# Designs tried in a protein design chat: VH-VL binders against o27280. Part 52

Target 1, 266 residues: o27280
Amino acid sequence: MDSMNVPEVLEIKRIVEESESVKTFIFSWDFRREVRPGQFVMVWDFRDEKPMSVSLIDPVRSEIGISIRRVGEFTDRVHGLSEGDLLGIRGPYGRGFELMGRDILLVGGGIGMAPLAALADEATARGMRVDALVAARTADELLFLDRLEAAGVNISTCTDDGSCGFKGFAHERLLTLEENHDMAAVCGPEPMMFQVMRILDERDVPAQLSLERYMKCAVGICGQCCLDDTGFRVCAEGPVFWSQELSRVREFGRYRRDPAGRRVPW

## First folded at step 19 (VH-VL)

Design Bg13
Fold by OpenDDE, fold request of step 23:
Structure Bg13 (fold): chain C 266 residues (1-266), chain A 119 residues (1-119), chain B 107 residues (1-107)
Amino acid sequence: as target 1 above (266 residues)
Amino acid sequence: QVQLVQSGAEVKKPGSSVKVSCKASGGTFRTYGISWVRQAPGQGLEWMGRIIPRTGRARYAQKFQGRVTITADKSTSTAYMELSSLRSEDTAVYYCARDDQYEGNFDPWGQGTAVTVSS
Amino acid sequence: DIQMTQSPSSLSASVGDRVTITCRASQSINNYLSWYQQKPGKAPKLLIYAASSLQSGVPSRFSGSGSGTDFTLTITSLQPEDFATYYCQQSDDTPRTFGQGTKVEIK
């Protein structure tokens, strides 16, 4: 096994409180091991292991950030940690986003904004114009707004309850925006991504979408994250896919496999 | 742009408590924190603690642990710093400042609140 | 706690002079270093963050450099409005700590 597949025990340098349910954990990182926005790492708390998106990539400071949403027992334990505590990190894994063109649209929902925040930093550093549509259920759940603004990103927000920005879903807000971009990057709830992809396809905007599936090995062996029909492994061929690739995936936007491999709807 | 406006000067007796407010105008706290920094007459700057209004979680300098309480009301975009068991050494100008969680810098600052502790 | 030591504690300079203030951390703080300007009776004002990033609205005559433990604030050509006290501040660890300050006085 490659050394990349062995968790490295790292100290939590800092913790950024993004929201009541999301924290970003900062780690020192050896950038001889390259990491790209859209890739994920496996986080090990010495009891369990979960895939997490990289939300910050800082080669200058030799640091990365991992944003974690509190959703279960594992993440509850992680959220209980403090600066100075240890976690195991292995990776990065998967295919990240590819930047092209001059203008990019980011469409994110909830924790899906994590990899997009990292992508925004890279895009702005390259001198690209970045527009971001940030969606959440409520204003207090909108993520990375201040960080994105500081990076020079033009932000549009939408919330389910209308507490901030457009009242409604991301795809509904997108329909009100007439500007086209050279490419789009999308990450969030799959029903959101499905609708957003359809709109972008109709507008002939190339789009990349980051999928979430249950993962175990992260190295394309166990098959737990395989997509029906295509056999795409989210951990190996993804998690970032082009829209034309996802058009071949019947289950996209419709259902997923649970940890037991059962078909469950969104 | 965001501005921080603090409550007025206070004169307190030893052993009493003081509560200073810091109201943000021109925007909300969002993901920023609010730090409290004090400055004794003719002295430097001393960090007391920080709160993340969005989450309500606060951290304190060990020196003030047990005597200082920092709170925030998101609905009014106001942060508070309460210091108890006041001593003459607590005489200082107390500042609130917006705290960037990523960079750790302070901007903007409140105008400061003078607190005088005398018998 | 991380101790921040500034040098010098005070200096006298004339308008047009090049002024250099140094700040040393007791341990490496990467580039988590900010510089502030404070005038009498006023709150501190952010000048530089991330050791070398100029805050919006701050004149270009101000610059910051350094990483690890040694940092420098430079004013290329001192202006009348620049006579003040300057502070460095580390944000690598909690508690946040400041240098003792450097008072820039008119010669």
Scores: ipSAE 0.931, ipTM 0.961, lowest interface PAE 0.5, mean pLDDT 96
Fold by ESMFold2, fold request of step 23:
Formats: structure tokens, C-alpha cells, sequence
Structure Bg13 (fold): chain C 266 residues (1-266), chain A 119 residues (1-119), chain B 107 residues (1-107)
């Protein structure tokens, strides 16, 4: 491929503790390799590599931030690292979010707020009005609230246990929000995104949704990230899709696939 | 707005320990850290360490490693700093400050706790 | 540890004067630099962060500039309430470190 497809070994400059399970790793970055909100990078710990969303894009400091949730062996190893330790980064890859209009709604669940935090920074820098619906199981798992608040984002929260904001699911809270947005950007657990997409479609709000699928090559060669019914490759044609593109996909919101391609429930 | 309220002044003997509290009022810590900074009489500011209350993880300046313990109780929105093996050189005003994890700046600060170490 | 050196250590000025305080880092700290004002018997107050960003509620006569190793705090048209000690602080690396302070005194 090219120099962007070979991991660059970078020092971890700073680690931000977002929650018990989520850390943001900040790296120096040469912005000749431009990065857009919604694009992803492949993070290499010298044993394995996984796709991760960029949550901070700071050209002034020449830094990017990558938010990683501890969910398995790879992410456990990465969470065990300290400032000054090394990781390999290749990318960015994929299609990012497109901003339109003046008023944007962000709907994020859990770690899905990571690319939306980066998008919020860009949207507010353009002078857009940004509303964010931030969802999690508990108050302690709500991500990026302080960053969003500092950026001037209007925040609504929901938690499964009611410990902060609306008690319930993101799509239930969405039904109670004003219907005055020019577009929406959605990222989170796929069942949540499916329900949110249905509501936004009924409201005729243009929506872009960011999907996660298993990836190996990140450039569309290996086929591991293909969606049923369309042949879309999440790493090449996505990870950000318009809701109209996803309306043709049977698997969306119904099941996921393991690395061997077997269907498993969400 | 969040304010940080510290425990009152202390007079201690050399070799003892002091534990200073820092309570957030008007809000909670959320994802901010709490740093501890001291100022000896007529001198500048010296960072001692920081805790992230949400995760319970603390980090210390090397000078204080082994002597300082910083903890937090999320349920009471209170952070604590304990300094052991006190010496007369530890006489200072001890501040807590809310610590932005991204910027690394301090805002707001507690009112300060005077600790006097005297035999 | 990153050493922060302020210049001058003290200065005398009159109301209305332009005051400039310099802070030098022993290595590059990008723009991870903050300025604080401290009045006697009080906690420090954040004025400037990210080298040049004005904290909410701070008068516009305060400004910051610089990146890398050299930073400047400027007070245009000094006011009676500005007589205080000023500190710079780097947050690029651990431990966080402060300059030794610059006392701004009444002439």
C-alpha cells in the first residue's frame, strides 16, 4: 500500500482516564496525514492490532487522541501501558462524518461517543449548534461530558439505572427531544443505533451512523468488514454510513459476526 | 459552580502525619482530577501529586513518593492527601485544585490548609 | 523535571502601565502553559491556559503568547487589583512545575 499502511511507532504522550473502563491515549501526530472525525486507526501493540476511533484531533498541538475501552486481552494489555510506552498506529482509514446545516444532533452510547466528541469539536469550531444525547449504563460511564460542556455543546444524558439524567435508553430520551436538527450523527451499541435510526428516519432527519466490524487490513482487501446484502466494506465505504445506505442491510441491529463469520446475537 | 473546601489548619510534631481533606461543593468531580500543591512561607508553588477520583488512580511527584498518599471518596465528593514523616521543611500551605486531565491546568483551587511542623 | 524560569523576579509599575512577564521552559512544552495570579493570603487564580487562551471571567487586559520554550504574559493598562504575584506552570510532563513567581508591586 503506502506509508500510511505501515504502523508508525509512537510514544504515548498522555493518558486521560475517562472512566474505569475507558482511557484516551494522546500521541504526537504529523497532520500532513489529515484526520477527519469518524475515521479510525489501527492500533498495534506488537502482538495484535485493532481498529479504534479517533476522539481528539488537535492540529494546533499536533496531537491526536484515541479512546480505548477495556473489553478483552488486547485492550487489557494496552490499558496496562504508561506514558512513554510505545504503540504502533496506522491510518487514518475510512469515511468520516460529513457536516451539513447549522444544527446537529449527536447520539452516542458508551465508547461510541469517542468519534462524536471529535465531531463536536469540529462542529462547534464551525459555529454550528450542537446537541448531544449521551447514553451509558450508569453515571460513571458517561463519556466526554466535561469536554462537550467546555465546547459549548448542549448535553442531555440518559442512564439505564437513572443515576444521571433520563432513566432509560437513548431512543426513549430522543422521543422527548425537540425535532429541530438539520442532521444527526450516531455511534454506539448497534441495537441502540438501530432504534435511533428508526426514529430519525420517521422524522426525516438526515443521519449518519458509525458501525464497528471486525477488521484485519483496514483498506478493503481482506473482506472481513463486509456488510450483508450490500457488499459495503466498513473499512472502505464506511465506517460512517448514511441511514439510507444502512436501510438495505439485513444484519444491522439484528446480529453480529465473530472473527470466523458466524452469526451471534447482540 | 464547583468550589473546593479544605479542612482546617494543623500543627504537627516532626515525624507525625497529616491528612488534609478537600470537598467539592456545588458539584462532583466527574472526570476531573484533584491535584495537591503546596507553598512554603514566602516561596513558590510545588506540585505533589494527583488522583483521578473516578478511577481511584493516583500519581506522585518523585520527591514525595513513599511519603504522600492521595485518595478520594466519590460518594462524599472528597479527596484526601496524607503526608507522613513530617519535617520542619514541610511547613506550608497545602492546596487542592481541580485538575483538567487534557490541559493539566488547575481551576478552581481550594482555600488552602496551613500545616505547621514544629517541635 | 522541566524547569520553569520567570523573568523578572519582581517589578515595580504604576497604574496604567504595560507589564510583560517572561517564562522559559528547560525543554519544549508545546503550548501546555498556564498563568496564575496569586494575591497575599489567597489561592492562585487561573488567568491563561494553553499559552494564550483567556480563562472565563478574566479581564481582556490579560493576554498570553508563545509556544515551545518561551512564553509571555502581558497586562495592558495595569489596574490597582493587578498588583499580585504571577506564576507560570507547565503541564506537558510530570511532575507539573511552576515558575518561581514574578511579584508585581506598586511604584
Amino acid sequence: as target 1 above (266 residues)
Amino acid sequence: QVQLVQSGAEVKKPGSSVKVSCKASGGTFRTYGISWVRQAPGQGLEWMGRIIPRTGRARYAQKFQGRVTITADKSTSTAYMELSSLRSEDTAVYYCARDDQYEGNFDPWGQGTAVTVSS
Amino acid sequence: DIQMTQSPSSLSASVGDRVTITCRASQSINNYLSWYQQKPGKAPKLLIYAASSLQSGVPSRFSGSGSGTDFTLTITSLQPEDFATYYCQQSDDTPRTFGQGTKVEIK
Scores: ipSAE 0.834, ipTM 0.920, lowest interface PAE 0.7, mean pLDDT 89
Fold by OpenDDE, fold request of step 23:
Structure Bg13 (fold): chain C 266 residues (1-266), chain A 119 residues (1-119), chain B 107 residues (1-107)
Amino acid sequence: as target 1 above (266 residues)
Amino acid sequence: QVQLVQSGAEVKKPGSSVKVSCKASGGTFRTYGISWVRQAPGQGLEWMGRIIPRTGRARYAQKFQGRVTITADKSTSTAYMELSSLRSEDTAVYYCARDDQYEGNFDPWGQGTAVTVSS
Amino acid sequence: DIQMTQSPSSLSASVGDRVTITCRASQSINNYLSWYQQKPGKAPKLLIYAASSLQSGVPSRFSGSGSGTDFTLTITSLQPEDFATYYCQQSDDTPRTFGQGTKVEIK
């Protein structure tokens, strides 16, 4: 493999406890390697490797943050690490979000808020008005609210159980919002993104959505993350797609391929 | 908007324990931590430890390890600091403060709780 | 542990004076430094975070600068209400540590 794809062993500088299941790991970063919100990195714990979203980009401090949700064996091991421990990181990879206009709407669910938090920082730094619709199952699972508020983001929350904000799903909350934005960025559960995209399309709001698929190589070679019909590789042409692109992807919001290539429902 | 209100002054005997409460009003802890800082009379500020109420995980300064216990009750938005085996040198004002996990600054602070340890 | 050393320990100044307080860390702490003001019988108040970011509601006469190991708090024109003790605090590592404080007194 190319030297640029060799994981760099980095020390965990700090760990932020976002929730019971989500931690943000902060690393020193050489910003000669540009990283954009929406891009991902491959995290290597010297046993396995997984793609993870960059949730913090701080060129002033020369730091990045990677938010990881505890969902399996790999993430269990990572969550067991402490400050000072080492991880391998290669990347960044993929296409990140593009910012345009003056007003942006962020719609995120669960860990999907990770790349959006980074995008929010960039947008606010550029002087954009940022509205964020943050969704989660419960109040305790809502991510990055304090960070977003500190950045000057206008936040609306929704929870499945109504423990915080609007009781219901993100797309339902979105329907209650009358204001249109110059663009939207969406990331979260694919069923959520599908519904949100539909609404945004009806409102003629340009939207970018970040997809999640099984990735192996992250460099567009293995094809594990190829989308049906289009041949889009989530790791190369994505993970951020425009709504117009996703309109051509029949599997979007409906199913995904597992590591064996089988269709798996959402 | 968030304020931290601490429990009242305490007078304790050496060897006893003290438990100070810190209640958040005007909001919840959310993703913030709660740090405890004490200040002996005429002295500087000393960090004792921190809890992340959302996760329940606490970290302590080595100086107080084994003698201090920091807990939190999310349902009541209250954090607690218990210090055992009190000594005269533990006489101080004890502060709770909201702890930003990203920045590490403390804001706001509680009003402080005076703890006097005397025979 | 990271040691924070403030200079001076105390100073006398008059209203309208420019006041400068320095804080040195025993090792690099990037910009993870905060400044606090404390008046007698009161809790500390956050003035500056991230070395140079002014906390909301704090007068603009307060400013912070520095990165790495050397930091400075500046009061451009000292006001009567500014006579107090000031502390720096590092948040780069645990345990969190404070400077010993700088008492600003009336000349």
Scores: ipSAE 0.933, ipTM 0.961, lowest interface PAE 0.5, mean pLDDT 96

Design Bg13
Fold by ESMFold2, fold request of step 20:
Structure Bg13 (fold): chain C 266 residues (1-266), chain A 119 residues (1-119), chain B 107 residues (1-107)
Amino acid sequence: as target 1 above (266 residues)
Amino acid sequence: QVQLVQSGAEVKKPGSSVKVSCKASGGTFRTYGISWVRQAPGQGLEWMGRIIPRTGRARYAQKFQGRVTITADKSTSTAYMELSSLRSEDTAVYYCARDDQYEGNFDPWGQGTAVTVSS
Amino acid sequence: DIQMTQSPSSLSASVGDRVTITCRASQSINNYLSWYQQKPGKAPKLLIYAASSLQSGVPSRFSGSGSGTDFTLTITSLQPEDFATYYCQQSDDTPRTFGQGTKVEIK
């Protein structure tokens, strides 16, 4: 029991520079601890610990990759590390994505593409047709395009500034895409996910969405990751939820809670 | 269908510097790196270093640290390698190659730039 | 640095022959191993990556195998255009390193 709560100290094997603000850290991993797309790990830098999505799952090489955006003091410290440096990893935790049907749509905003890149690899390996709508503020912030292309994924892009692909929001581009998918997987800024979910629901496309909430224990006992109205714990019953589960959640897409429990706009 | 086109052959004196360009056409760099690899006459291939144009960050083989500078200009899709304090042992064909950050393989390669260092 | 040793340094073969080239790494490199073909006066061309994955557009007579420290490149029915020098390359660690090359010559 104690070993489940203790981070395993692992060496950073390789660092991939995805953008000026996003790096993927690759570690050797013993796949007796199975990892599924959409699950997360807790990353410990010997001072603090934060949840991060797994973006690469490679059982053949016995490697996982964890993509981290520099957004604050913890991630600044982690981005300052080099290959050979150490990090603590707990997990994996949470419910991952489930694949169904033959045709899948991925909709990712910013770092939200990380778990979707892992899912794309699994979907293409199963012989599914994969379409991805990849969104960012600028062309230089579009993530995982080369990996998705190499995997045979059909990519559409949108950028806020129009520097690559459609100029505008992901949900606006989605309205112009073909409606021929058996399922969708969505991850990104929660307001974007809300708008995308509404469109997919109107089209009767089963959708799974990955949420982010504040976490401490990662196993569902501390209550910090609970969603209003349902009592779902993002770390235990999620982070991946079906759109039907989220339709009962008032806070989704409208506000978030800070560590003190205070309602804050997105 | 990206192609890499390098600048032309150079003849240099010992102690001088050379700067070789590598222009991508048919696409942009995106998240690929650009590596530089040289091949002395009758010899094998030697990796010199790499830049990630999106971030501007370069890494160098220890042998060349302090003598080589690799840069990139995203607006022109061009990478550059400058080698200073040239010696006769630096006579080689210098290749640029698109570098997959995940796999670490090279595809495509530039056509090569012959650099001859002689008095 | 990871040392890559190829064998043989050269070989002579006829059209239609089966050719095998080996590459040994000084430490385990998982399957981070690529094979390149280089013709005189030309840049290398990627044939195989991840030890055994065939690059797009490369004929199926080329194949790669191995993991860890020992790798092979096989050409099952040598064609006239296959006479070239072949290099292995590891990408498990920095610096990337190449084998010394194997020259395949027409008999």
Scores: ipSAE 0.831, ipTM 0.917, lowest interface PAE 0.7, mean pLDDT 90
Fold by OpenDDE, fold request of step 20:
Structure Bg13 (fold): chain C 266 residues (1-266), chain A 119 residues (1-119), chain B 107 residues (1-107)
Amino acid sequence: as target 1 above (266 residues)
Amino acid sequence: QVQLVQSGAEVKKPGSSVKVSCKASGGTFRTYGISWVRQAPGQGLEWMGRIIPRTGRARYAQKFQGRVTITADKSTSTAYMELSSLRSEDTAVYYCARDDQYEGNFDPWGQGTAVTVSS
Amino acid sequence: DIQMTQSPSSLSASVGDRVTITCRASQSINNYLSWYQQKPGKAPKLLIYAASSLQSGVPSRFSGSGSGTDFTLTITSLQPEDFATYYCQQSDDTPRTFGQGTKVEIK
């Protein structure tokens, strides 16, 4: 078994309070093991294991950040941890985002902004113009605004309740924006991504979207994250897909498989 | 651009408490923290603690643990630092500063609040 | 706690001089080091963050270097407005700690 598949026990170096429900855990990282925005790691709290996107990649400091939203028992336990505590991390896994062109549009919703934040850092470092549409239910749930701004990202916000920026959903806000970009990266609720993808396709903007599915092995073996009809494994062929690839995925934006393999609508 | 405006100078008796306010203008707290740093006359800078207004979670220097309370009101974009059981050695200028959670630097700073503890 | 030690505690220099201030951490702090300038009766002003990143609006004559435990603030050509006290600050661990300060005085 490849050494990368054995969880490395790492100390939580720092914890960033992103919101009431989201924390970013920072770890020392050996960058001989390269990691790219859009890739994920498996986080092990010695009781359970969950896939998490990398939200910070800092080769200078030899650190990575993993942003975790509090949504269940596993994440509740993790959110109870303190700096100095330990977690098991294995990976990275999956296909990350590919940057091209000079102008990129990021469209993120909720915790979906995590991989996009990392992508933003890379894009800005490459001298790209980065526009970000950041969506959330409320102003207090908008993530990474400060670090995006610090990185030189042009931010547009969207909230369901109108507490910050555009009142409505991300795809609705996108319809009001006329600017063209060389490419787009999208991550968030799948219904959001589905609508955003349609708009971008109509505008002939190449788009990459990061999917979320139940993952178990993370190495393309168990098939738990397999997408219907295509056989795409989100952990292996994804989680980042091109819009053209997702156009072949019947379930995209429509339903997913739960841990028991049952079809569950979004 | 965000500015931090602190409450006015205070003169207190030993054993009393002081509460200093720090209001952010020109923006919201967002994901930044607010740190409190004091400086005794002719001395250096001493970090007291930090709050993340967005979450309400605060951390304190051990030296002040149990004696300092840092709070924040998101609705008014105001942070507070309350120091109890004041001593003469607590005489200092107290600063609030925006605290970057990723970098850990302080910028901008409030103008400072002079607190004098005298019998 | 991480102890920050600056050197020297004070120095005298003339306008146009190259000034170097050092800061040593009691343990490695990566590049989580900031430099501040403070003038009498004023709040500190951020000059450098992440050990070597120049804060917006700060003159280019200011620069920072170092990583791990040893850090340096350099003023290439001292200007009249640069006479002040300078502090380093680590942000690698809590509590945040400052150096004792370096007073730059006019010769």
Scores: ipSAE 0.929, ipTM 0.959, lowest interface PAE 0.5, mean pLDDT 95
Fold by ESMFold2, fold request of step 23:
Structure Bg13 (fold): chain C 266 residues (1-266), chain A 119 residues (1-119), chain B 107 residues (1-107)
Amino acid sequence: as target 1 above (266 residues)
Amino acid sequence: QVQLVQSGAEVKKPGSSVKVSCKASGGTFRTYGISWVRQAPGQGLEWMGRIIPRTGRARYAQKFQGRVTITADKSTSTAYMELSSLRSEDTAVYYCARDDQYEGNFDPWGQGTAVTVSS
Amino acid sequence: DIQMTQSPSSLSASVGDRVTITCRASQSINNYLSWYQQKPGKAPKLLIYAASSLQSGVPSRFSGSGSGTDFTLTITSLQPEDFATYYCQQSDDTPRTFGQGTKVEIK
């Protein structure tokens, strides 16, 4: 049986408290099912199922970590769980990040740092130089700083309120950083990613960006995750796209669609 | 580099309480925890519990549940451990240590606080 | 609770000797094991984490190995400053637990 399509019920082995609103849930994992940074899993609490990014990939310990921000009823219920409790996990799904060159820039906003933390671990293990621009509203919402620092990542921070690092938005801080990277990986609020993508494109830095869209099947058959204009399916051709692929998508950074297909602003 | 500086030695009577402080200098706690570990004279090391200062949530070893309270003040980068209903066997050096939530190892450690419980 | 057993409880060795200390867990802890050095009157100092990873600033004469239930700390060329008690510690499960310690006496 194909493990990507059938949820496996797993025990929560450990819970790491990343912030007031973000927890990382660690599970034992059989790495015959390979996992790449940027891929996602569907997390099932026996009532509802939501896509979540993998933030920790540890074949040595046979563990994965899934970071979840508390934002609604589903995530409230999951955050109420304890070690030893059960969750269903389906996947992994989607296209992950590809590493190239020797110098990589990571730009993450909020929970978008989760897949980038996994990518940082892989990049440093390959001997790449990793710079990370970590953005949040406040200092207490900056994620994975200690993990990144321990991995030898060079960190720049920005916060909307200026409580840590540069006061302002990620793209504003990016304008003040050195232009010496072979590639970039970007994940966070879509308006932030749009602005960051424009700067990186002008600098001719190859960039990969991870998108979020409504998902139902996660395997590309239902059409719920399709992007306007191109027909790209976020669960199949994405969630990670090259900037050139996204440049042909009018909706990126400008609007989104709700589960009923209605156009709504960001 | 972060350093942990603890409050000074204490002499206490049985039945009383002690509160030991642990102040971080050279940085903030961020997402690290602060664990408390004690060592009786000539004995090994015993983990008592830990707090995650960012969230304020603490966990305790079952042996100390109900007698130990661990708290933190993010604004002063200080953690506290209070042990109540002291007995002579609580005579020990009490250490705080920065606790990595993923690895579960301890680095750095405070210098230790000697607590003597005698009648 | 996971019990950690060290061997030997103490040993005497000369400067330049190779010293090995073992640690056994009562159940598998994968590589969630750390080693500490403690000198008299001082706080423990982290030497090795994740069973085999050398902490920054620790001399390369220290090394760790093992996984599962059996672990070893090795000092390849004992120095006078290595007189200390050594502890292993597991972090796979709560409560964190330590071995009873191994005292290394330098002649």
Scores: ipSAE 0.793, ipTM 0.890, lowest interface PAE 0.8, mean pLDDT 90

